# VHH binders against Transcriptional regulatory protein CitT (citT), part 12

Target 1, 230 residues: Transcriptional regulatory protein CitT (citT), of Halalkalibacterium halodurans (q9rc52)
Amino acid sequence: MTKLYKVLIIEDDFRVAQIQEQMVNDHPYFHVISTCRTGGEALDYLSEKAAALDLILLDVYIPDVKGLELLWAIREKFRDVDIMMVTAAKEVDTVQEALRGGIIDYLLKPVQKEVLHQRLDAYVQKRELFGERRQVSQEELDQLRQVQVRVQVGETPLPKGIDRLTLEKVVNALEEAETQGLTAMEGARLIGASRSTVRRYFEYLIHTKKAKAEVNYGDVGRPERRYFLC
Below, E stands for the ipSAE of ESMFold2; O stands for the ipSAE of OpenDDE; V2 stands for 0.75 times the mean of E and O plus 0.25 times the DockQ between their complexes.

## First folded at step 4 (VHH; framework vhh_gocatamig_d2)

Design i3 (from c2 with S27F I28T I31S N32Y S56Y; at its last look DockQ between E and O 0.01; V2 from the best seeds 0.00; counts 0 for: pae E 12.3 > 2, placed apart)
Fold by OpenDDE, look of step 4:
Structure i3 (fold): chain B 230 residues (1-230), chain A 119 residues (1-119)
Amino acid sequence: as target 1 above (230 residues)
Amino acid sequence: EVQLVESGGGLVQPGGSLTLSCAASGFTFSSYALAWYRQAPGKKRELVAGITSGGYTVYMDSVKGRFTISRDNAKNSVYLQMNSLRAEDTAVYYCAKFGPYERLDFDYWGQGTLVTVSS
């Protein structure tokens, strides 16, 4: 099963951070576990929680940081965390330096939700490509370079972490719920799976336009949602 | 064992103010996002405000500018300052904790505290 990737956002702009958090949390395979506004906060957080992280969304423009010093500081001490740049910085030198810092991707602001999700999907694909293998072939490396996010229409092929039988159970549960819909918790109870698992399936169905989620009026973030079949 | 204990609810007149508190225990408080939900009679439970582990806040539109969520990690507490209260704010307010990092929704709730806004 595809794990839920844990994300740290390092962004000084409160509004941007909120938007990014929402976007990330809307992805079925990602969850923001924290946000930091300064380099100091980020490094403090990482000193304690780096092992719990999979991915950092990092802005270049951090108030207490010059250039990409934070990136390099992170790379120096926390090598196991992937970093995706999300920034307004368009300078070629900055991009090149960031790449030398081992970033996995570079996104320019403003970031659209769809684009971010595509990049996150690509990231997952790359991560899942090697799995737990200890060695890679040249062919696999070549594939890694060519990994592109493909928009899949329909149920074939199912992405990693989505099992056909489980999906059918989830769909059946939603069908039975009719206009009442299901929360992830309710679904989990019915299917006998974790909330996170069921949530992944629900979000997959949404992604494929087979389901919808009820959104709280005026709410920001990702509260417990209710899912319905379309 | 995770525990969330809400307090501060009560009866208040329209335009009044209340501060809700939630005392948390049984987990590393600073590592988790917290939120306030409310459930009015006959309505679904809804997110009122949330605060991430990093201190970023979110609000539902109807409470923006009136409510403020904050946290004190040293006290393992989250607060909801409610100003300019309206009749429609009447509800049971719940403190919520995110589950483990692998969860996308809240999985721990307090018993709630009743807020009644009435003239």
Scores: ipSAE 0.005, ipTM 0.249, lowest interface PAE 11.9, mean pLDDT 84
Fold by ESMFold2, look of step 4:
Structure i3 (fold): chain B 230 residues (1-230), chain A 119 residues (1-119)
Amino acid sequence: as target 1 above (230 residues)
Amino acid sequence: EVQLVESGGGLVQPGGSLTLSCAASGFTFSSYALAWYRQAPGKKRELVAGITSGGYTVYMDSVKGRFTISRDNAKNSVYLQMNSLRAEDTAVYYCAKFGPYERLDFDYWGQGTLVTVSS
């Protein structure tokens, strides 16, 4: 059976909402059924119509409430509706918190139709291939965070001394290490660079809040600094 | 013509590892989701793991932490790394391609590769 996914847009800027509505409606499997301009309107609409919705496009900033407050209110009361956030790049910390809150994806402003359609395609793939809506597992959250780190690394201007190709290799090595993490020596072995080079990249990721380090005592008793993706 | 060819199955002891491969041809590989299904005797075919065109992965609960799905778009291949194998993992494993989104269903399946876990 062909399913038409029903979308609510929550966006206070009329022109942005109109553009988003057109972009969503251009997708063969999605249709905007309503647009709300304030948090109050959105909560009222959801109280009456949440069962009719599949997906919300939620702007981080809405005039009468902070976007994260609205997100949490929706999650508390309307757990069966999926949420995709629309956010500016400067709101990265906000997006990380939203990912822990169970949003399924996010879009960076300015919204491009091709990117929106890619995200909608991925949503359909998740819904149709991998079963009905379920609680987001810890593994899914971890993968979304790792994807987010890659996107941020790829979009962020890099300081002198940090090469994008090498940075991507370092991120990939940390992803492969999963929850075990890597020391600088292990990272150097994996990517074929010096230990000091790898440590510089790890520390860059820590300073940009995309990785963390912990000190472990090894069997020898000397501390080992191990690095993990956030 | 779309083709999906699985390989890597075989006999393995409990606790062992296997890597399944699926070589794909006849379609734009990077545009479609791929999945591994399995079917044991007397059971219905069940989703083991899936990977979207964007790289999002899903696993059935009993294989989480033991199996890893991945794709290599340059080689038109999808893989299933299976670790810590158990007798209950014994099945024929199938590679499947998700169809055009208008259809919202899998449209092509491989012939399958047998995985037997026994001591």
Scores: ipSAE 0.000, ipTM 0.316, lowest interface PAE 12.3, mean pLDDT 77
ESMFold2 (binder alone), look of step 4: mean pLDDT 82; pTM 0.832

Design i4 (from c2 with S27F I28T I31S N32Y E102Y; at its last look DockQ between E and O 0.01; V2 from the best seeds 0.00; counts 0 for: pae O 13.5 > 2, grease 26.3 > 24.2, SAP .775 > .668, placed apart)
Fold by OpenDDE, look of step 4:
Structure i4 (fold): chain B 230 residues (1-230), chain A 119 residues (1-119)
Amino acid sequence: as target 1 above (230 residues)
Amino acid sequence: EVQLVESGGGLVQPGGSLTLSCAASGFTFSSYALAWYRQAPGKKRELVAGITSGGSTVYMDSVKGRFTISRDNAKNSVYLQMNSLRAEDTAVYYCAKFGPYYRLDFDYWGQGTLVTVSS
């Protein structure tokens, strides 16, 4: 890992931005190249320098931005830059929308240095998995898969709102998760469906005794229902 | 295949000490952050301690000063030294590794090891 990842911080609070900058710069693989305080500044900067960036630390609460408008603006125009949310916004809807926006991670403030570094490490690990490669082989992808216990969905009639193909995808996702399980939000990301949709499928699997749920805490400190195949 | 195997759990008296071990395999150990989680009966699973690939550590507030997470890359192992154990530390402790999915917590877990703190 010889690459130094370039980071843009979008944060209106100068003190917070400085702290985050220090945290990021203390990581051996990361360097903050700039800080923007407004959506306008951010978009202007990205218009010129997006190609040089690897990662954006983005706060939801930007003075000249409504909600996640900046996230979407960035995502629409600058698709090659990864975005990590770092914000005090803990609303489920915000998190869900951010995930739909293709964020790689979501951290709640205040962020501890060690936590941030852990997440940055995770980011690097995923990025280095593919490197600068533009293509991957099935064999390579298969190497990333774990041995799974297959759950037979069966061919029994499905209730309204449960599609067989989607169910299979959901089951496959849970299988892939193995003993780690999935939250509805994680499932939604994996399947490309809404959280509510995936939750419906998860609950169906529980109802049919094919899955179970546990309450878990993630890095955001909010309890989440985590689903596992039985 | 990623494998995480916890050990070291058991019954201990309040004020006692215990060291948990997690033997990892199936991945480049030195490249990944590891963590210990715990789940007490009737409670949510929670992060106890984490350690980055670079050795930086994080702890939940209730265990700061009492617990120490460490790793031995040569042994592909992560440890949790638990001192001054309390009844509220009773839980199943899980070793965790980041997995293939972007998510808010670790993706891979061991089977867990039970720690019971009781007089």
Scores: ipSAE 0.000, ipTM 0.202, lowest interface PAE 13.5, mean pLDDT 84
Fold by ESMFold2, look of step 4:
Structure i4 (fold): chain B 230 residues (1-230), chain A 119 residues (1-119)
Amino acid sequence: as target 1 above (230 residues)
Amino acid sequence: EVQLVESGGGLVQPGGSLTLSCAASGFTFSSYALAWYRQAPGKKRELVAGITSGGSTVYMDSVKGRFTISRDNAKNSVYLQMNSLRAEDTAVYYCAKFGPYYRLDFDYWGQGTLVTVSS
């Protein structure tokens, strides 16, 4: 039987909380069990109920909290609960600080239902890999890396000319190629796109430090650029 | 057709209690947030309490601890239990339905029920 994941929303705006509650409850595997308006209320709730909780949807802008102090308070006391940020805060320093706090995702408001559900699906995949197990194999750890790369790709704002569906195909192709890597031509054949299109996606992944390139000599000694997932 | 019908208002002495009821019809009640608003003579309408579809509640500061909002999805009803009433609570109380999430607004209102708190 598939588990029903239990969600706490921390959001001080009643109308936004209702919208988030509706979106989460529309997902077949998730259920909102409570909503808190302040940091103090959230910490009180967690002191009583954290063991029953799987995921927190956390806003940065909470009345009795400076910056990410609530995130850090939760991490100090309640290490087993996962945190997804859902907030209007878009400052790079805020995003980086939250990521260092071990959040699973950072979503900018307003959140489309389809985007939230995609991110909840990714959360389920991660939990299925590790949920209720006491140990994992190396193969399962490698699969976790692939899930984290896909979530991280979805967290980064995409520049004009980079499509999320095509980017996912490119990442998957690099993952399948493992240590041998891909040339732009090999990627183009696998994905069904032009060589220049695939190179653009490879170079984007290099620029964001999610891939690397190496130059080696091909069959007749001609140099060729091969791309590898980091 | 969406309808919200308030009842339970009346005259009460300071320190007394009243329970307001709002019977709802014409929509899937369990899917929407409900709220109580009030409007005192010469004042703007203000949010008193709200309750989400999942049962989470909010209250204005001046009524916190004295008023309790609740809902009964089986009876398509939302309630406001008002205790320790004060003269300042005198107002017309309105039941309101929150709209679809794409509007972030209340889209239907009842006709109101008068609560008068006086000696």
Scores: ipSAE 0.005, ipTM 0.415, lowest interface PAE 10.9, mean pLDDT 80
ESMFold2 (binder alone), look of step 4: mean pLDDT 82; pTM 0.824

Design i5 (from c2 with S27F I28T I31S N32Y L104W; at its last look DockQ between E and O 0.03; V2 from the best seeds 0.00; counts 0 for: pae O 11.8 > 2, placed apart)
Fold by ESMFold2, look of step 4:
Structure i5 (fold): chain B 230 residues (1-230), chain A 119 residues (1-119)
Amino acid sequence: as target 1 above (230 residues)
Amino acid sequence: EVQLVESGGGLVQPGGSLTLSCAASGFTFSSYALAWYRQAPGKKRELVAGITSGGSTVYMDSVKGRFTISRDNAKNSVYLQMNSLRAEDTAVYYCAKFGPYERWDFDYWGQGTLVTVSS
């Protein structure tokens, strides 16, 4: 059974904090219990409430904090709380320093709900692997490596009815079609699958914002949907 | 439907005080941040104060120490206590809630309440 994970947001921009709070609260397994706008406020809150927290969403750019000082202060005093960076800071040195600080993930703003939920799902998977255990097997460590690779590469768990290998073939076909795009019929011929199967993959790509569709009239005067990579 | 209704505006002398109220309905009030904005004639609308669902506050520089935002989740209300009012505080004050993240370009606003600071 999955627990409800408690989240602290540390973000100085009031509107951004509210957006992040809404996105987190829309996840069935996570709930924001507070937000803090300064490093001082955050450390005060953690001094009183750290035992009630599972995860911190932390921005680099906080008014009373130089560089990653807040990350290090949290790591020094509150080792049991996990930290995910959510920030516009993209400089290689900053990212590398944060990673050395033992963060669980680094998300660049602007953050889409789908991406945030993907990373929260990965967090749950890691917590379930290590949750109540005091020891791990080599197989479990290898499984953790696979979770890390999926998160780092940005791989999303696929819905029922979507196979990874077939999806790769569909994406490759769209890549080769470039500006011409493909209809479901053309995709079916290229991939060797039914039109309905190919349409299912095209619509998945549209839902995940990796493809777009346009409507063009053909020789017969009936509109046809053509699919393109974004 | 989201509704935000401001009250408490009026004419006040310099150095005086007013309390603005915003009654909210149509959403789970305790889960959302609320804010006060103001707009003087011919000026752009500006953030005056905000309060998160957790109670953290923000203030524009010119009102720090004079204005206090608060919320009462039991009454679905957010308040702005304005003290030491100045002529420059004259504006229409709006209660605001962020829109859903799916509609990136839309905040919810009340109709506003006029505050006039004049001798």
Scores: ipSAE 0.005, ipTM 0.347, lowest interface PAE 11.1, mean pLDDT 79
Fold by OpenDDE, look of step 4:
Structure i5 (fold): chain B 230 residues (1-230), chain A 119 residues (1-119)
Amino acid sequence: as target 1 above (230 residues)
Amino acid sequence: EVQLVESGGGLVQPGGSLTLSCAASGFTFSSYALAWYRQAPGKKRELVAGITSGGSTVYMDSVKGRFTISRDNAKNSVYLQMNSLRAEDTAVYYCAKFGPYERWDFDYWGQGTLVTVSS
């Protein structure tokens, strides 16, 4: 994992772009190489530098762009660059269209660093899985769909606030949930602990790369996190 | 024991300003991200603004340019300056402490403070 992924941010709000840039740059495997504020700038930049670029963080709401036209323009001309949407747009139609545009991920604003990093990690895992390979097996494809890391609760020292027995219960609950995953609320119900407590354990599992969270877009103003074992 | 105590809520006219404060205790304040959430009647609780331990900020789009979150580590306090208030800003505002991993998800909540924007 010595590769440094180069990131282009396409974001009109310079403040948001700056924050995102910092977040991305704080990731050990990523570096922002440029920021564009308009679709025109983005396309101009890509025309010259697309070959050096790995990932684009793209906002839907770009001043000189209507809808997802920039996404499609990029897809048409620069097919080798991965695109992650980072936007306030939560409309189902927009999300669906973006997916049809071949995005690798969709993040709703406001974006938090840890979530972004998690998604970037997932991105890296997928890319590393493919590597320089020309062919993939069904098993590998399945792994791309489900990065299932068997949670082995080792005897490693647990951080303060994480109890081994409780952790085991949490892991078991997640295991039982399988592909359905658990929200903090559901976990709390199952384990008989507070949402905050369960969440702490879920986040610990994520931190240790034993679990992942997905965002459900149905939540107004705050996407709901659903947790899965890796 | 972690405690978050919000204050500063009240009735304000559209276009008015209000500053919310949250006094925190029971944890190493400087080590955690803080946030303001709000919950309007009949709506789900939503993130309004967040501030990391390092001082990075995030805002929901609807409050960008109007609201400012800040923190004073010496006072163990987080603030939300709200300008150009709108009727749709009416909600109970909650101060939130994030978990140890500084995710924009709550570990602890305050009791909330009501902000009513009405003519």
Scores: ipSAE 0.005, ipTM 0.215, lowest interface PAE 11.8, mean pLDDT 85
ESMFold2 (binder alone), look of step 4: mean pLDDT 81; pTM 0.816

Design i6 (from c2 with S27F I28T I31S N32Y V58I; at its last look DockQ between E and O 0.08; V2 from the best seeds 0.00; counts 0 for: pae O 8.4 > 2, placed apart)
Fold by OpenDDE, look of step 4:
Structure i6 (fold): chain B 230 residues (1-230), chain A 119 residues (1-119)
Amino acid sequence: as target 1 above (230 residues)
Amino acid sequence: EVQLVESGGGLVQPGGSLTLSCAASGFTFSSYALAWYRQAPGKKRELVAGITSGGSTIYMDSVKGRFTISRDNAKNSVYLQMNSLRAEDTAVYYCAKFGPYERLDFDYWGQGTLVTVSS
């Protein structure tokens, strides 16, 4: 695994957004970098941060948006960002239009964590299949249609994107935090790296059973993962 | 320029009520989620209540059933009705606007208004 995928959630409902954020963040290779609740917010965000974004989880029912107008607006201006629909909209016409909008996937609410993770894994598989290749064969294209395998992460050697020195810094930071643990944000501050970068390291540590994460639900708002050394 | 101006704070006895108001300007109010945060002495700032542009609300557990967040888009205002106030509710309360940046908290804050609950 070469990178941590950055996710934008576009969802007006706080509760749904929180649930989705938690689900996404529980995946070791994904991180929600922001949540937008309106089309206006989303477009404003994308105007500034689209280049850093990999995937959008997009709901059809956005208060200031008519139909799939937001999808089309995004497609028009931000073509390099993948879009997965996550919505209660079951209408065939909506699904068809969304597909014409170039979505990579369409998930119906309520979304189960396992299903979401499977779809995210599939997404990663597709991305990895393309890799740095500039050309694809018909066989590869055919494979893209059938890829639903979970991504397996090896412990050794260090995966791409995990640097030994940085890993040591991260471990040290977690050690110093002791029972308090660290959020990705706190870690980022301490290490002098982005949240996404630090999170990648944290998740690596979890994967290798050197760390654990707890989700804090005590405060209203976005669920936050706190990482601890085992 | 985004501006948020809180008001309504003050001294109140336990069990009392206060209504906080936040007047917003400098952005399309109806398009953004708003929230109230509070920061008690020696504690971190915490989200108390939030309201989406669509009117969905969330509350921290300790204020559920006691506090109500609402918004008036015509007045560009968000409110926090606080009932059954407790000593632990003592804090500076901040109005916040959601923003399009990579942050765990809201991007814009007011100056805050002090709420003191004391007998």
Scores: ipSAE 0.013, ipTM 0.260, lowest interface PAE 8.4, mean pLDDT 85
Fold by ESMFold2, look of step 4:
Structure i6 (fold): chain B 230 residues (1-230), chain A 119 residues (1-119)
Amino acid sequence: as target 1 above (230 residues)
Amino acid sequence: EVQLVESGGGLVQPGGSLTLSCAASGFTFSSYALAWYRQAPGKKRELVAGITSGGSTIYMDSVKGRFTISRDNAKNSVYLQMNSLRAEDTAVYYCAKFGPYERLDFDYWGQGTLVTVSS
């Protein structure tokens, strides 16, 4: 049994709110417990119920709110609730200001269910890294970067013959190899796949500009192709 | 099959009150928005009030402050409390269910219940 994350949606459009509620509720680990139409309603709700919430989905364009004033009001009084922006606001200054407010993600409308679920999955992974720990190691902080890399690699539609789980294993192996990189043989041993399979994944990552290859001469004097994350 | 059954309509004097109810079946009630529409004689059907699965509500301007929509997920029912009724509220009132999010709008309707406000 895993944690059920409780969500507040702040959205003034009735149909958009219902659509977002359905998308969130289709995720097995998330549940919408309320939806507010205005900044005033949201602040009133939070004053009573903030301790019961994990995540807010927040639109910038709310009738009684100027710019990002609601984001800042929430941050001032309710520091323990996480905020994900889901909005049509696309101006660079607005996005940058929101990011400085410590939001966990910024999604542009219209949002697809698959994209929302990928971002919710990333949120869960980040929360699980911290759990109820009182302190973290540098290794655990570095895991947060690896979660973000895996999400980004998985955002592009995958061609036939490329499996997302295997791709994740390949990316993780390259991350662990850092400056040393991997040959297809070394990758095959680490991942538990054939050399030709691993080479296919490495070349896919090169094609999508997420990895690079170099030719190095080994101890035997035979050139070997080594692969690195970009 | 989706079923929406309205009840509670009737004849009422101006300034009076009525409560409409809609019993729903054939779908996971708690997952969908519900709404009340109305159609007056000679008029097009119009949205009166709606409530999302998360409890967010919307009202047409002419009924704000007089009508209240609510839902009871345990009874698979949605209600419309109508207060301070006026002659222009006379209409057949329909319960409606919002579709799966891919449809982007309401997809099922009840048979309606008549509300008549007459002095």
Scores: ipSAE 0.364, ipTM 0.791, lowest interface PAE 3.1, mean pLDDT 84
ESMFold2 (binder alone), look of step 4: mean pLDDT 82; pTM 0.817

Design i7 (from c2 with S27F I28T I31S; at its last look DockQ between E and O 0.01; V2 from the best seeds 0.00; counts 0 for: pae O 14.8 > 2, placed apart)
Fold by ESMFold2, look of step 4:
Parts: C-alpha cells; structure tokens; sequence
Structure i7 (fold): chain B 230 residues (1-230), chain A 119 residues (1-119)
C-alpha cells in the first residue's frame, strides 16, 4: 500500500501549527493539505473537503471552541475521518471524554517528531489491517492491540545489520532471563544464532537504552558481560 | 538554499497604502506557512501577519482590518497589502519562514524592506 495519507491540522497557534506540519510532511506516507486556526474554519473546510482527508490532528484549546465540542461536531457530521488529539490538555476528565469520542490517539504537547512518526506508523498499520476487510475475528482484534503495544516500545528505523524479527527474539530471551540476564553465549544458544550476532543485538539494545550490561569475572578470571533488560 | 526577497517598501503619507511582496525560493513554497514580521527602531521584531499553506491567516491586533496577507503558490510569493497606514507602522518589514523542526529557534528571514509613514 503506497497510499499518501492526507492530514488536516487544527491548531490556533501559528508557530505550533507549522512545527506540526513540518513533522507530518517529513513522514514519507503523510502530507498536510491544510491547517485551520478555529473550529469554524475547520467545520467549513470539512464541509467542502472531508472526503479528501484521512486524518485530523486536533488541539483541544481552540479559541472558538468550548471543551471538546469540536470533536463532537466532527464526529456528528464527518464519521469517516480519523482524529488524533495533539494537545497540552492533560486533565483526566478531558482525556477520558476524548477517548470515548472515538479518537485514534492522544498525544501530549510538546510532541517530538520520533513519537509522532511512531504513532503515524501505527495508524498506517491499522488502516492496512482493516482496509480490505468486511468482518474481523477475535485474533485480528487482538492483533490490533499488539500494534498499539509495539508503538509504545518505539518502532524506529533499524540500523544496518539489525533485523526486527531477530531483535524481538533477543528481547524475549532477555525478558525470560529476568534478573539473571544472559551472556552472549547463552543468548546464542537460546536464539539459535551466532555469538557475534547476539552480541550485536545486545549492544544495540544498550545503545538505545533498552538494556544494560554488567561486567563480572567468572570462575576463570576473564571478564564476562551479562545483559539485562531495563 | 532558502531565499526570501522583500520589495515594495517606501515613504508614504498617513492614511496611504503600500503592497509588500516577498519572492521565495529554495524550499517547497506551497507546503509551508509564510509570515511578515516588522521591527521598529529600538524594538524587538513582532509578528504582523501569517498565512498557512491552506490559506488561513493570522494578524496582530493593531493591523486587523487594515492589512491583508495573501499568497500565490504559482509564483512562490507572499504579499502584505497595507492600508490606512499610520506613523506607528513605520518599521523594517521582513518576510519569514520557520526553520526545520529540530532548530525551532532559527527562522529564515529576508533582508527586509523599509516602510516609512510620515507627513
């Protein structure tokens, strides 16, 4: 699927809106086609252009809008457009009310590009999971939950020599080792890979702050690195 | 290389009008917001007007109803129509684009064009 997803940003602060637009446009599969500063502008735009949109980035704090009234207005009239909240509003009642409104995600400002891109990737995956289907199974609904969990872990581009499937196996092995950890040799045996391959993955996890290492002297007096999940 | 070139400034009487223009190059103009800022002598630069890629506009309070920002994506140009000019509008006017998201404290600015409102 090489679809270019079309985005509307609704944000009253001119500079913040342009930062968000740059972040979105930097993603290869997304493009901002407009920004709106007010609820009135947004509803007027949607009445003409909603069929051309896939996703709205919506701020709670918009000058002509009380609370989540704009979210409700969009849901009433434009049911096919997905909504992601990007806002400084962090009050529990506001977040709960928005979630009940059928939003796809809630991002707190300030939003870093890496976080936004991870959430956009998850959106693409969800759209592709359901895009051709007319019904779903329980397993497919559970798969949707797994996509959300993977976004929390931070699914960033992997460096040369690191494969995502092997990385998942390495992480699972470290989880099972718990407080005992693993040496590169122990990891190699569990994963079925070479010692040098497993060391590369362990060191990657350390560099990305997902694992730590301790240096111990074994019975033979040589340093032994043991790896642990953070 | 981002370039913003302002023109249209000059001397005008109070109540008069001017149109400022800004020719832009070195970036995807149609996907970017543009803005006009001004700086009076001894003052900090202030946002005068902005226009989003979709055409939505913002104005500082003192120029609302008198100034109009517009853009022409085919010509990579942004304009500021300035009507009912007052002495307080005297300033150097700058065309601006926000910088890359990772360097938010570095905007791109033109050289500026002087507007003088004097009898």
Amino acid sequence: as target 1 above (230 residues)
Amino acid sequence: EVQLVESGGGLVQPGGSLTLSCAASGFTFSSNALAWYRQAPGKKRELVAGITSGGSTVYMDSVKGRFTISRDNAKNSVYLQMNSLRAEDTAVYYCAKFGPYERLDFDYWGQGTLVTVSS
Scores: ipSAE 0.000, ipTM 0.414, lowest interface PAE 10.9, mean pLDDT 80
Fold by OpenDDE, look of step 4:
Formats: sequence, C-alpha cells, structure tokens
Structure i7 (fold): chain B 230 residues (1-230), chain A 119 residues (1-119)
Amino acid sequence: as target 1 above (230 residues)
Amino acid sequence: EVQLVESGGGLVQPGGSLTLSCAASGFTFSSNALAWYRQAPGKKRELVAGITSGGSTVYMDSVKGRFTISRDNAKNSVYLQMNSLRAEDTAVYYCAKFGPYERLDFDYWGQGTLVTVSS
C-alpha cells in the first residue's frame, strides 16, 4: 500500500484545527496524527515523536510564541520534518522570514480543501522525486522547482500509488461512463480495485484537472461524489 | 468587505428556465468556493448548489439534472442556471461564500433574489 504521510497540526483554534484535520485526512496520502495548540505543546510533542512525522501544518499566530519563533525552534531541533504554513498572516516580512526558515509552502487563510490538497500533492511529488537517491542532477532540481506549477496545470509525474496502467483503466472507465460519471464504488467494481484505490485515482485526476467531481447532496444523508472526465 | 449581490430572479412558468447571477467583491474570488441557497416561505434555508475554486460542484438531489452552478473568475461572478423549474423551486435564492475554511456552511450572504414559479 502507498505510504501515508503523517501530519502534525499546530493551531491554537481548536475549530480551525478540526477543519484542517478533516481536510488533510480526506486526502488519500495524508493522515493527521496529532494536533498541538501551543508552542510548548508542539515542542514537547516533537521531542518525542518528530521522527514519525513527515509534515507540520503551522500557524503563525500561536499564543505562547512571538512571531515565527516556533518555526525557528522547530528548524533548529527538528530538521527532518517539513513545514507548511497555514495562516492569516500576510505580511511580506513574515512570509520572507518563513521562507528563510525553510518552509515548503505558505498558505493564506481562508484555505479550501481543494487548494490544500493540491499543495499536498505538490509536496508528495517533491518528496517522491528523490526517492532513495543520494544525488540529484541540475535537471532534477529544476524539476523540483517546477513541481508546484505542474500540479496546477495537471502535467505532473505520477506520484507513488498511482500506476500508469491502472490510471489508464480508470480513465477508460470514466470515458465509458460519459455524462453519467462514476462513483468510487462503481469505479471499483469496473476496475476490480478497492473503493479507496479508485478514489485515489479519481482524486488524482481531479488534481491534474483531467477530471471533475460532483457531489450529490441528498435531503438527508452523506454526500456522494461522482466523478467525470473533463 | 465581502459583498455578494444576486440578480436574475423573477416570475417564471413551470417548465421554464431562469439564470441567476451573483456579483462578488471584497475577497479573492478565484480561490473561494461559492454556493446558492434558497429559502421558501415557512421553510429553512437550504443549500441548492455549490462550486469549489477548482470547479467541483455539489447539488441537492431535487435540483440535480435541472440546475447548473458555474463561475466566471474574470467577472467575479457565480451563476445558477435553472431549467425545468417547478412550483416547489419557488424561493428566495441567496448567493453565499465559504468562511475561512471550506465547509458546507457558508458565512457570507447576499440580499437574495426572489424566484417565483407559477402558472
């Protein structure tokens, strides 16, 4: 099975944290393992669990922290964890300082799930680019720089967990479905894969702007996503 | 300040069509999800359709296949094309914007536009 990236959310507003957690967990490649509300809590957590983490979603406005001091503290002590800023702070100086702190991305609130997912996909692409390699060429570095742009335009290398042949089958299934589209369940039946697997491919296609989803929201009940080729 | 201004409402016969428009300002339009709600007399306000910044859409079951939500980022506008209108579609229709995070509940509303479907 594909690697699940572990995420720590550092956010003092519990409601915001919950929303972000849901957004992250809805991504097929990510799972929130914990949420911290203060800098102290975050550092304590990291002291024990940093090795298990892949990504931190960090807000600038943490009550017991001045400015970006938490970011720098994390950078000093826990250099192997990637940090994505998710914050209402839009001051140029703050953004610049954060970049100097080695963040992988900076997202301004309000943040939408789709945008977050795109950024997470970009992150995955960057992480997977190097694989187990110890050296990188200039070309690969250049590609790394372009990954974010590619995610938005839909021409990105296939991330881990996305097989070319399976993707083709998924696309073909969507093509056959035409205007009817497919749910993850329907796709799973057609392709002979799990619902979760097919969903991953559908979502990939959405993120690459090759597919779209409509949600059927019933009068009563859980919304169901139906996927279509663009 | 976030502003949403609806237009396009009116009287239409059953089976008819109508297009609602919403002009938005006061926020980065292209990065925000938008929605249409409606409230009929004596009923609660309900989500009719939503559209994300990426173009994904949501519809209530009763309007699926009849209504289409779309957006024009260049015009900072969201639209609701309503076809095959029914009497039960009679309501005040509101344009809505998500709050700080994408949720099914919206925090910003326009003044609304009345749609009346009647013979």
Scores: ipSAE 0.000, ipTM 0.194, lowest interface PAE 14.8, mean pLDDT 84
ESMFold2 (binder alone), look of step 4: mean pLDDT 80; pTM 0.804

